# VH-VL binders against q9nrl2r1430to1533, part 318

Target 1, 104 residues: q9nrl2r1430to1533
Amino acid sequence: GGVHELSAFEQLVVELVRHDDSWPFLKLVSKIQVPDYYDIIKKPIALNIIREKVNKCEYKLASEFIDDIELMFSNCFEYNPRNTSEAKAGTRLQAFFHIQAQKL
Below, E stands for the ipSAE of ESMFold2; O stands for the ipSAE of OpenDDE; V2 stands for 0.75 times the mean of E and O plus 0.25 times the DockQ between their complexes.

## First folded at step 18 (VH-VL; framework fv_nezutatug)

Design bb25 (at its last look DockQ between E and O 0.86; V2 from the best seeds 0.75)
Fold by OpenDDE, look of step 18:
Structure bb25 (fold): chain C 104 residues (1-104), chain A 121 residues (1-121), chain B 107 residues (1-107)
Amino acid sequence: as target 1 above (104 residues)
Amino acid sequence: QVQLQESGPGLVKPSQTLSLTCTVSGGSIDYGYTWHWIRQHPGKGLEWIGTIKYSGRTEYNPSLKSLVTISADTSKNQFSLKLSSVTAADTAVYYCARGPYTSDHYYMDVWGQGTTVTVSS
Amino acid sequence: DIQMTQSPSSVSASVGDRVTITCKASQSISSYVAWYQQKPGKAPEPLIYSASYLYSGVPSRFSGSGSGTDFTLTISSLQPEDFATYYCQQANSFPLTFGQGTKLEIK
């Protein structure tokens, strides 16, 4: 194989992952660390999962990609109160995403 | 791309219950986001009725809270509005809308076309 | 409840004009304001969120500014398709509330 240009989805995922506020979203929440998480969040998702879906070309529409990202944020804000570090990080990252998503 | 469509009776008698449904296509209502009902009396401005989050948690306008119920049916990908004991003041165009799920702020970025409900004997 | 007061209630302008609509909140709401455009017989369409960010597809002649209690929507050069009613909305807290609207009419 050869080197190819990243798709818009790939680029955005890279930017999200590299963002300082991505730490709550890099991988799925640990059941051990947060025992009740999966009792509350029924559709867990994280940036590593989204990245894999991008790599597998599972997103045919930008809206599908955006939906997964928004689900990721929704889960964060559903579970974490607004004054938590996770929610604050999520707020900033989501704002960043909303700006970047306008380019899709 | 997500689309929202309101449906329900366009005419309701006073004291009866107004019942509307918002059918969502191009996305799942249990897949994140917030879902809203807004209405607009003829020639007037916009009034927020209530919100249901994808988790099922609801928020209602205090002026209508005792009369309003918002629920979701994920099997049909719909969410609904029930407004009891209606009067002529409830005559309006009713909109359903979607917005992002944020930590504590709510915007509506996708709207249905709206459905007119007239309260009349 | 947070009250949103728009001014003016109506404004007449001509194509090419600069138009400014103001929205004042009864208490500080940071930058959590949205603006919507509504044309007759149509649903509102989002223009701006978080006071100053344009939704995709919104022409650059639209801009929003403000924080705290005072917010403005500006159309730098009015186009024929811009004649409509505009609403501000506070997104700071429940209950969500809208301004009473500003009808932008052709002079």
Scores: ipSAE 0.823, ipTM 0.933, lowest interface PAE 0.6, mean pLDDT 95
Fold by ESMFold2, look of step 18:
Structure bb25 (fold): chain C 104 residues (1-104), chain A 121 residues (1-121), chain B 107 residues (1-107)
Amino acid sequence: as target 1 above (104 residues)
Amino acid sequence: QVQLQESGPGLVKPSQTLSLTCTVSGGSIDYGYTWHWIRQHPGKGLEWIGTIKYSGRTEYNPSLKSLVTISADTSKNQFSLKLSSVTAADTAVYYCARGPYTSDHYYMDVWGQGTTVTVSS
Amino acid sequence: DIQMTQSPSSVSASVGDRVTITCKASQSISSYVAWYQQKPGKAPEPLIYSASYLYSGVPSRFSGSGSGTDFTLTISSLQPEDFATYYCQQANSFPLTFGQGTKLEIK
């Protein structure tokens, strides 16, 4: 990652956070509210964690950044049935992400 | 960049089990993707065999369901196809592929190079 | 199962021509169709997802359209490297199914 790639990661994360459908992904799922979540989801992740990794320059390749974003969506779809508000929001935000990720 | 490579025997005898492995490099099979096996019969189009999700959950083509097993070995970063009781009809080029995990639709954004399997005497 | 029927089965065209290939689903699949290009002796390569979105690196002469049951892949100005077989794939539900392919031959 060059300076231009780090700026692109930051810009994309900002666009994801600002999207209307970001609400299920802003922070990790609560262990208290959803105790079985962490029995099913092996690698939990959320936008706040990804944003922190961007801020700390932890992504060396665009593929590493893309993989974390895709993991975030796949965790949502693995845990939530497709008719839930969470899965529907995830579907719309992922579609937006796939369009934006072409710029990386 | 993620790359997929099929491996296994090119010749299999009838009634045996066909066993293929897809080795993934430049990415991890336990990160948020779906992993597929597809085959292409001589002079025919493409046929989806099945999918394994990063979580280990599987979906199989109903026409093959009793004969097919797809599994993953995360420590080797591989996923595998086993097809039992093969016949000449199973002669094909076999591809592994990756796609993003979505809630209700499945595309394949990376393909392996393919491996030819012939089922014969 | 959702059947995907491509037409034509083959097309012969000259460099610079506009080529269209159609794919019809046996039931509605919304916009959940992908298109792949396969050159002889090579693996399929992704061109288009969700009916109309090009993958990165796919030339802009390729485009896709359609929804419901009727889908189209268009090459606006055919190039010599576009000689290949093209497949549509419904991505809507398991089992995933492909069209039978369209061979594009350069005159």
Scores: ipSAE 0.610, ipTM 0.900, lowest interface PAE 1.7, mean pLDDT 92
ESMFold2 (binder alone), look of step 18: mean pLDDT 91; pTM 0.946

Design bb26 (at its last look DockQ between E and O 0.76; V2 from the best seeds 0.00; counts 0 for: pae E 2.3 > 2)
Fold by ESMFold2, look of step 18:
Structure bb26 (fold): chain C 104 residues (1-104), chain A 121 residues (1-121), chain B 107 residues (1-107)
Amino acid sequence: as target 1 above (104 residues)
Amino acid sequence: QVQLQESGPGLVKPSQTLSLTCTVSGRSIDYGYTWHWIRQHPGKGLEWIGSIKYSGSTEYNPSLKSLVTISADTSKNQFSLKLSSVTAADTAVYYCARGPYTSDHYYMDVWGQGTTVTVSS
Amino acid sequence: DIQMTQSPSSVSASVGDRVTITCKASQSISSYVAWYQQKPGKAPEPLIYSASYLYSGVPSRFSGSGSGTDFTLTISSLQPEDFATYYCQQANSFPLTFGQGTKLEIK
């Protein structure tokens, strides 16, 4: 909570979006391009959705914001084998997130 | 502010099944995390027992694999440990813990308080 | 299985001392090591993840370093509340394994 924490959430999401490894996470996976994705991933989420939730003040606690970011990475690792470019990008972006999240 | 609390009987007879439950508060257990069981024997270090991922997938310590079952009940926001055919060697403090689900690495960033289990006739 | 070997098994030190604890993995684990502090009768508390990153609320006198097989935890100026047992954990692959612990005692 509070206005100070919401500003920090916005700044963190912007930094994630600008990171070179954000490409698998910017928007929800397309059902047309990946028909089985939504049969495997029950709680889809992406950076654009998280950014909307920050804008709408939907996060009551910093832990709720962190949990949505972690869910985003976990979905990537669940769907994509570890040797794929998606999983490798996820690993690097998650490490970057953990560094930036220390500011919360 | 995620909190974990272990519950279950503190005394178990040899050859019986040890059953423990971890109750999670603050967030749902099907939210992108890995959920762990760890134990600590008197005078010894920490031993990982096994994990269940938010997807329901499990991993077990090979030394315990045929004796251990870890399961989740999302309606109660709980995950559980069953360890069959216990002996005095299973006397320990049992902890549940949370960590991020990753493809490569597994940390334990939130721990329960621990519950002491004694196996004694 | 990846064996984690801590040294020393115990260390006796005074308030204000600098203390270093080491952990060696039996094979490379990249930077995937965590450190935990455990006080008597309490659960372990997370200190460090990914070799060098402090969890929120952990005092800056704690630091971690290393990669590959050799890792260290350093306390730059010991405080009375730091007397505890410390564990490293390899987080690289299953089965997850811990070092045997280092007991830090007041001299």
Scores: ipSAE 0.423, ipTM 0.841, lowest interface PAE 2.3, mean pLDDT 91
Fold by OpenDDE, look of step 18:
Structure bb26 (fold): chain C 104 residues (1-104), chain A 121 residues (1-121), chain B 107 residues (1-107)
Amino acid sequence: as target 1 above (104 residues)
Amino acid sequence: QVQLQESGPGLVKPSQTLSLTCTVSGRSIDYGYTWHWIRQHPGKGLEWIGSIKYSGSTEYNPSLKSLVTISADTSKNQFSLKLSSVTAADTAVYYCARGPYTSDHYYMDVWGQGTTVTVSS
Amino acid sequence: DIQMTQSPSSVSASVGDRVTITCKASQSISSYVAWYQQKPGKAPEPLIYSASYLYSGVPSRFSGSGSGTDFTLTISSLQPEDFATYYCQQANSFPLTFGQGTKLEIK
């Protein structure tokens, strides 16, 4: 196939990934590094997974895409106390996302 | 697209328990959101009743805490409100709403249409 | 609890008017304020989150500003469909609280 313009979803994922506060969200949490994570978080998700879903055209509605992003943030806030670097990064990235999502 | 719909008896007798259900369609309630109950007495403003997060964690209005229970049933994709020992003061339109799961911003971005509950003998 | 004092309680205005509604928090809540519009017989609809950000679909004549304790909703040029009741809400901490509302009526 040919080169195609990035969809709005693809572009937003790129922006999220490039954000300084994306580091907690780039990939799934390691069970080795965080042994109890998956006992607490039942629907793990990360930006790389969301990107893959976008690439596979699994999102038919913007709301579906937004839901997965919100899940990603909610998982972070559920697991990480408010004063952690992860939670703080999440707060800032979520704020950024909420602004950008208005363009969808 | 996500939609919220309140349901339950429109008439409740004093001292009984008001029971309402919010049915969520479009996405699962165990997704990363906060779910809220809000009410509005006739001709009055909005009053937050309580909230439940997908983890099951709840927050209640202190003025109603002893009388309110909010729960979620993921199998039915619903969350519910129970308000015990109701009086005429509990007559209101009851709304369920959704908001982000955040540390700082508990705003409500999707609302149900509301359901009227009248407390009367 | 954080009280949200909204003013005015009611305002009469004409189409084309600039309308300002204020909300004062009893303590500093940073930018954690949301605004809602409610028309008779309808559920509230979100207008603004985080004090100044408009939801998608909200006309640009709406704007929000403020931080700390003082917040403002402004309609730069009132349109017929804007006559409604508006509510501010502090979104920072539980219990969540609303302003008492501002009924915007046609003059």
Scores: ipSAE 0.811, ipTM 0.934, lowest interface PAE 0.6, mean pLDDT 95
ESMFold2 (binder alone), look of step 18: mean pLDDT 91; pTM 0.944

Design bb27 (at its last look DockQ between E and O 0.84; V2 from the best seeds 0.00; counts 0 for: pae E 2.02 > 2)
Fold by OpenDDE, look of step 18:
Structure bb27 (fold): chain C 104 residues (1-104), chain A 121 residues (1-121), chain B 107 residues (1-107)
Amino acid sequence: as target 1 above (104 residues)
Amino acid sequence: QVQLQESGPGLVKPSQTLSLTCTVSGRSIDYGYTWHWIRQHPGKGLEWIGSIRYSGSTEYNPSLKSLVTISADTSKNQFSLKLSSVTAADTAVYYCARGPYTSDHYYMDVWGQGTTVTVSS
Amino acid sequence: DIQMTQSPSSVSASVGDRVTITCKASQSISSYVAWYQQKPGKAPEPLIYSASYLYSGVPSRFSGSGSGTDFTLTISSLQPEDFATYYCQQANSFPLTFGQGTKLEIK
C-alpha cells in the first residue's frame, strides 16, 4: 500500500483505539465467548471494522462515520447492563468520542 | 444527514387519541440512537413525553405514562406517539427528537420542526 | 423527579452585553446538562451538552459551566441573533426535565 495522510476519521479511530476504555470495542464479540450476543445484537460492529471502512473510503460524510461509532456504543449499552465493566468503559469512551466528534 | 419530520392530525377531539408519527430520513431508527417525543404548550416551556430505543424499550413521563404509548416501525423508519383521552391541556406543538444511546446522560441533538396539535370539540 | 429551576425567567439586554442564565437542579446531576436555544416559531436547537461542550457551529461567545446542582449558560457578547428563549435540561436520568426557560429580549 501507499503512504497516506491520516484523515480526520482515521485520526479519530486511532485515538479511540488508543483510549484505555477501547478494549470492549477493538474487535467483534466472540460468539464462542458470548453465545447469545448475536441473538440480541443484529448489527454488530467494532473499531477494526470501522477502521477498515475508513481505509476503504466508505464514509463520504462525517455523519456516516459518526453513525457507525454510535452504533458501536448502542450495541454495547443494549447488551451490557450499566454496572458492567464493558458498559462503564463504553460510557467513558463515548463521552470522549462525543467531544472529539465535534471537530469533524 | 438525518432529518426528523412529525406528522398527524392537527385537530383532535376531547377524549380521543392523539396519534403522531415521526418519520426519520437519512438514518435508520433501528440502531445507534434514542428517539424522543417532546411537547410545548402554547407560550410555555418544553415537556418531555417519552423515549424509545430500537430494542423496543421505552421511557415515559410519569405524569403521562398511563396515557402514552410510544412505538417504532423500523420497516417504515418511523416511531410514533399515541396519547389517549386527550383534553385541551394536550394542545401543544409536538416535537420528535434524536439523541445518543447512552448509559448515563441523554441530550437531544436533532429535532423535527414540530407539529401543532389542537384539542378542541 | 429532578427539577430544573432556571433563572431569570426573562432578561432584557443590549447587543454587546454579557448575559448569564442559571439553572439549578434539585439534586446533583454531575455534568449532565444540556442547553437549547429556541426562536419564535422554531424548534429548539442544541447549544451545549455535558454542561460545557459546544455543539459544532455554535459561536464561541456561548459557554456553559457548572457541575452538581448549579449550572450557567453565558453569552459573552450578545449578538442580534441571540435574542431567543433558552432552556436547560437535565440529562442525568428519566424522566428528562427542562428548566422553565429564559426569554432573552432586546432592551
Scores: ipSAE 0.825, ipTM 0.936, lowest interface PAE 0.6, mean pLDDT 95
Fold by ESMFold2, look of step 18:
Structure bb27 (fold): chain C 104 residues (1-104), chain A 121 residues (1-121), chain B 107 residues (1-107)
Amino acid sequence: as target 1 above (104 residues)
Amino acid sequence: QVQLQESGPGLVKPSQTLSLTCTVSGRSIDYGYTWHWIRQHPGKGLEWIGSIRYSGSTEYNPSLKSLVTISADTSKNQFSLKLSSVTAADTAVYYCARGPYTSDHYYMDVWGQGTTVTVSS
Amino acid sequence: DIQMTQSPSSVSASVGDRVTITCKASQSISSYVAWYQQKPGKAPEPLIYSASYLYSGVPSRFSGSGSGTDFTLTISSLQPEDFATYYCQQANSFPLTFGQGTKLEIK
């Protein structure tokens, strides 16, 4: 935990949000616009929610933070076929995240 | 901190079904990873057996496909391997492992300590 | 199936030596190679993913390189704890496959 670790989580989330491929992940998928999403995805999550959890100090360990970010990508790959723009964006952003997470 | 622990019988008779369980601690297996079974034969290297995604979808090594079942029990935070019709060739150390779910590439970033299985009369 | 061929099968080396292990894929796998270290009686431990990226906590003396079909793992200054067997793994497609291993021994 500590103040330095929470600052690192915030900095990493900011880098993810600023990345060009963040667009599928900024906010939760709309149930109205995509009704079947929540039939398939049991634990929805998005960058705005993760950022809020960082701000509220809800992550006790770096592994908990990493797990939420990985869940976000896994939901994308589970819902979207590999040839879709969403899956391709997820692949690129996840690769970026894996590099940035080395700082934790 | 995620930890994986294999459990199951050390000795199995030929033609029977080998059943192994991997117990995951520190995080739910539903959370968003891919879970793997790998084995290591005496005097040989590592062989991937198959995987199950957090959603329940499976992939199997084609060399074992008709003989292998991988399943998950979310309530126990476990995933399991069943290998039917075993022979002496199935004698190995069996590992469970975790990897990130990706669209097109698959690494193992956490491993269990392994369990030795001998197939013998 | 994509076959991974490691070379050499074994290496004898001294503490402080530079050691290079190679792995060749039967088809292009882009950069989707992982490397693992296994000590006797222990599970494999992850070293490198995507050909060249070290996992957290892996010493900087380990490095990886390559793309396509030819990959290397280098230990720049061998330490006593590095005597182990090393495996490459293609991560590109199912079925996932491993190299046969390279045993690194004390000279």
Scores: ipSAE 0.521, ipTM 0.873, lowest interface PAE 2.0, mean pLDDT 91
ESMFold2 (binder alone), look of step 18: mean pLDDT 91; pTM 0.942

Design bb28 (at its last look DockQ between E and O 0.61; V2 from the best seeds 0.00; counts 0 for: pae E 10.9 > 2)
Fold by ESMFold2, look of step 18:
Structure bb28 (fold): chain C 104 residues (1-104), chain A 121 residues (1-121), chain B 107 residues (1-107)
Amino acid sequence: as target 1 above (104 residues)
Amino acid sequence: QVQLQESGPGLVKPSQTLSLTCTVSGGNIDYGYTWHWIRQHPGKGLEWIGSIKYSGSTEYNPSLKSLVTISADTSKNQFSLKLSSVTAADTAVYYCARGPYTSDHYYMDVWGQGTTVTVSS
Amino acid sequence: DIQMTQSPSSVSASVGDRVTITCKASQSISSYVAWYQQKPGKAPEPLIYSASYLYSGVPSRFSGSGSGTDFTLTISSLQPEDFATYYCQQANSFPLTFGQGTKLEIK
């Protein structure tokens, strides 16, 4: 990553946040509202955390950024059954991400 | 940018165990992906061998299941293939590949360069 | 196992031609199809995922469509560099399976 890659990461994460299907992914899942989540999901992550890592230049490679984004989707699919609104939103946002990631 | 590189012997005798290693660079094996082995027989198409996730979950092609083991070493950023009791039919180019860390769609977005393995006396 | 059947097995075409390759799944796989290009002596390279989405760096002359069992890869204006073998792959369930390939020869 050069400066152009870091700017692309920021642009991509902003587009993900603005997407209509981003709602399950904006912030970490609340332990109060979903008590068993952290028993099942060992590497929690959300768009606000990924955005902060981009802002702090913590991603040294494009693949590290992509890994966190894909882990975010994977956590959603591991915790949520396929018929849930969360899993369906995850599928649509992941497809959007794959399109946008072509710019990296 | 993530890169995959296969390594291992190019020549293996029948009945021996084929051991291959895929080294991942420019990325971490313990995040975000499913890791695959695929082979391509001479003049033929592609055959999926199996995959591993960092959770330890593995899937194997049923045609090879009793003969194949896939493992990962996150400290070395590597995953490996062992194929036991090889025959001439196991002569192929072997690829490692990366795909999404998912439960329901397994595309392969990064491939290694491939390593040729010949099984011959 | 889900079998993927490609048609045609080979095609010869001229630069600038539109080429269509089809792939049929033995059962419904939703849109979970990928397409790969493989040049002689090289690893397969990803072209399309989820039936219709291009990977980064893939020229816009490539497109994909389909859902269920019938899928297509289209090259809108064939270039000399498109000489290769093309594979579809179902990504829906294990074991992952590939089509037998379509060899595209430039006339």
Scores: ipSAE 0.006, ipTM 0.570, lowest interface PAE 10.9, mean pLDDT 86
Fold by OpenDDE, look of step 18:
Structure bb28 (fold): chain C 104 residues (1-104), chain A 121 residues (1-121), chain B 107 residues (1-107)
Amino acid sequence: as target 1 above (104 residues)
Amino acid sequence: QVQLQESGPGLVKPSQTLSLTCTVSGGNIDYGYTWHWIRQHPGKGLEWIGSIKYSGSTEYNPSLKSLVTISADTSKNQFSLKLSSVTAADTAVYYCARGPYTSDHYYMDVWGQGTTVTVSS
Amino acid sequence: DIQMTQSPSSVSASVGDRVTITCKASQSISSYVAWYQQKPGKAPEPLIYSASYLYSGVPSRFSGSGSGTDFTLTISSLQPEDFATYYCQQANSFPLTFGQGTKLEIK
């Protein structure tokens, strides 16, 4: 261990980002591309934001980290119908996350 | 660690309104979860009462829908249950629980310890 | 509404036994089933979600299987602390519904 060892949160974020179904979640939704998104989603978040918070050690508890990840998924499911590619990707990524989060 | 705690009067008179609050600690109620109320009559199984999503949308058990109101107070990190016109049949242990906001299924991964509510004159 | 028919309602078993509890849904619910364990005077505790995934801390002797309408909770080798009431729950759609429970008692 040491300065080069990733924390559990960092590792999990890396795994999420590398997942094939991470594409809807890598960065905040573009208001230009989705004009009504921010009228519906009031607490936007994405993996790049979460990663930044991890890097800044803003998460003191695993539950806080998990909350943000779950918020990210809930935003997706709130905005996207079940049959969309985004929702389907979210479903799979969330399942993956729930498995990985057991290690926290 | 996230924890849920039920609170409210343990005794309610018939025809009155049962009012309970679930206080969430170690997590944010206005984050992406589904919040549930479940009850268990003495010696019986589990009965889902209703749920509220982080967006504020609610779902209720059809058998109780006309009598149940679930609300959330993000400023207090709480969500509440109101059950009107109670009878002895509403005597039960009441649990609040949390589950993820999913597109497909709703399981309950964190439970409160439960609070006993007795309906009696 | 989706009904969850759980069987048996009660079962007596001994330490070391293999125990199987079944839950049948009135319609197909994919893998959207959760299992809970409840001990007397305590709140239910989650065991399994999505039919087959164990929560952290749940002993590996517990397993879940099934899809569609038929689901099973199995305890491969019963331990003293496993005597409790178990509930299945369909998580597919509202209203959420539970099985009637299976009380696992010591023989």
Scores: ipSAE 0.398, ipTM 0.867, lowest interface PAE 1.6, mean pLDDT 94
ESMFold2 (binder alone), look of step 18: mean pLDDT 92; pTM 0.946

Design bb29 (at its last look DockQ between E and O 0.27; V2 from the best seeds 0.00; counts 0 for: pae E 9.6 > 2)
Fold by OpenDDE, look of step 18:
Structure bb29 (fold): chain C 104 residues (1-104), chain A 121 residues (1-121), chain B 107 residues (1-107)
Amino acid sequence: as target 1 above (104 residues)
Amino acid sequence: QVQLQESGPGLVKPSQTLSLTCTVSGGHIDYGYYWHWIRQHPGKGLEWIGSIKYSGRTEYNPSLKSLVTISADTSKNQFSLKLSSVTAADTAVYYCARGPYTSDHYYMDVWGQGTTVTVSS
Amino acid sequence: DIQMTQSPSSVSASVGDRVTITCKASQSISSYVAWYQQKPGKAPEPLIYSASYLYSGVPSRFSGSGSGTDFTLTISSLQPEDFATYYCQQANSFPLTFGQGTKLEIK
């Protein structure tokens, strides 16, 4: 395909993925491992899905990209109590995201 | 860019129900946000009325709880406010706003332009 | 409920002045405070979240600080477009509450 400069969205996704607290968000939650997850979360999303959407140029506005990221975090906080490792990681990653998103 | 727009009758008679709708464009109300209603009496400060979580969970100002209903219609990308039994004290500019869901802390990062509602006979 | 006591209620200042607005919470709210700017006839616009973080597009002359119960909004060098009413808001818990506002007027 060729080498190209990363878009702002691509770059931010890369940064999110590389973050130490990205582990709960890298891919969709396994229904096998978490059987009740999809009974609670109706719009599942993960960084790999968001990355794919970026690669396909599905985001026309920064707000659309941000919406999906916020959905990802809200899903985490909806399912995971505050004191869980997932929620704590999400809190830190979201804070990071909010700072980085100011550049969009 | 996400935008919010309030709509509804600008005049409501006492004892009737005030009904407003906030239409969201450039974003989805069923995504990870809180959706807020705030009002401002003439020449006064800001008063939070209530909020609806993306999941549909609602929170209301205790001073208004018995009179307020907030709902969401994802098919229309709207959320609504109903305030029953209004009086002149409910005359205000009504704003809808969006806030990110940040581990159960509640900011308002996008506001509608506001709509004036006057309660008068 | 958490009360936000904002001071002063009004302040007169000149372009170039340093302006400080304070907000005191009735109980500790960590850093969960937002500041908004409202110009006459307009909707509030967000300035700061989490006590000290500026929203995109907010000039760097705006800053926020504080934790626990005492919070401050500072404008380092007042510009003509900064004359407005400012509100603090606690974002810690429901019910959400605002300070009563500070009207920043031209001296």
Scores: ipSAE 0.311, ipTM 0.822, lowest interface PAE 1.6, mean pLDDT 93
Fold by ESMFold2, look of step 18:
Structure bb29 (fold): chain C 104 residues (1-104), chain A 121 residues (1-121), chain B 107 residues (1-107)
Amino acid sequence: as target 1 above (104 residues)
Amino acid sequence: QVQLQESGPGLVKPSQTLSLTCTVSGGHIDYGYYWHWIRQHPGKGLEWIGSIKYSGRTEYNPSLKSLVTISADTSKNQFSLKLSSVTAADTAVYYCARGPYTSDHYYMDVWGQGTTVTVSS
Amino acid sequence: DIQMTQSPSSVSASVGDRVTITCKASQSISSYVAWYQQKPGKAPEPLIYSASYLYSGVPSRFSGSGSGTDFTLTISSLQPEDFATYYCQQANSFPLTFGQGTKLEIK
């Protein structure tokens, strides 16, 4: 909704992108580097796509924005085993997101 | 509100395969959850058998690994347990359960009612 | 495999008592413990996740704490509906394991 919510979404996605653990989430996973990814993940999403949707005002509700962010983490944990660098980064970034999302 | 219901035979003969199905209603088998099988032996505690994700990836208790198969049929919104070569020691109440997952969350937030399976001649 | 050991195995207590149940992990599991309540003839019900977070609808008299290997479940003022068996579960790594249970009985 409101103008302050869209500004908060912009600030939050920028903070996620800047976070050290954002590296697995910046862009969609390469099908060349990870050939089986799109056999497993049917609803791919990444921070660059979410940021574009915020910039284009495509989120009408805060819940829609939060759903895309949580989908991003859910994809990470569905694809990556627990002890991979990707899953560990996802855990830390999700925890950071939950703290920042309380400010919405 | 999601609900889980176990179904299958209550009596199985030794050396046969135990086959159970968990039907999911009020929700779907989709990303973001593990779907678990757990059993409880008579007068004893709980034992995790194994789990499956939407992708079909499975995790099994090492003590049962060669005997257990867990599968999902998302078109029927069901997931299933097969336990081969059963003995009297496999007599238990069998539960299906669901839990959200992250690398730090393997909890069971929804449980089925349980189904009693007796392995007896 | 990570073993979970509960203490005590059983407790006799009166309505209004404060009851503490402990669970010890054989290895560090950070805060990744869950607690379940099971009444006779019923499935376990989720109570606490991540050591200290209550599921929706769980009464505030329940609390959890701990990290590493030592965890507690506390009922601050026991009610008649709290007489049940309680299980801890480590949620840190596969294979998932449960404590043996603590039966809470009425005196």
Scores: ipSAE 0.006, ipTM 0.654, lowest interface PAE 9.6, mean pLDDT 88
ESMFold2 (binder alone), look of step 18: mean pLDDT 92; pTM 0.947

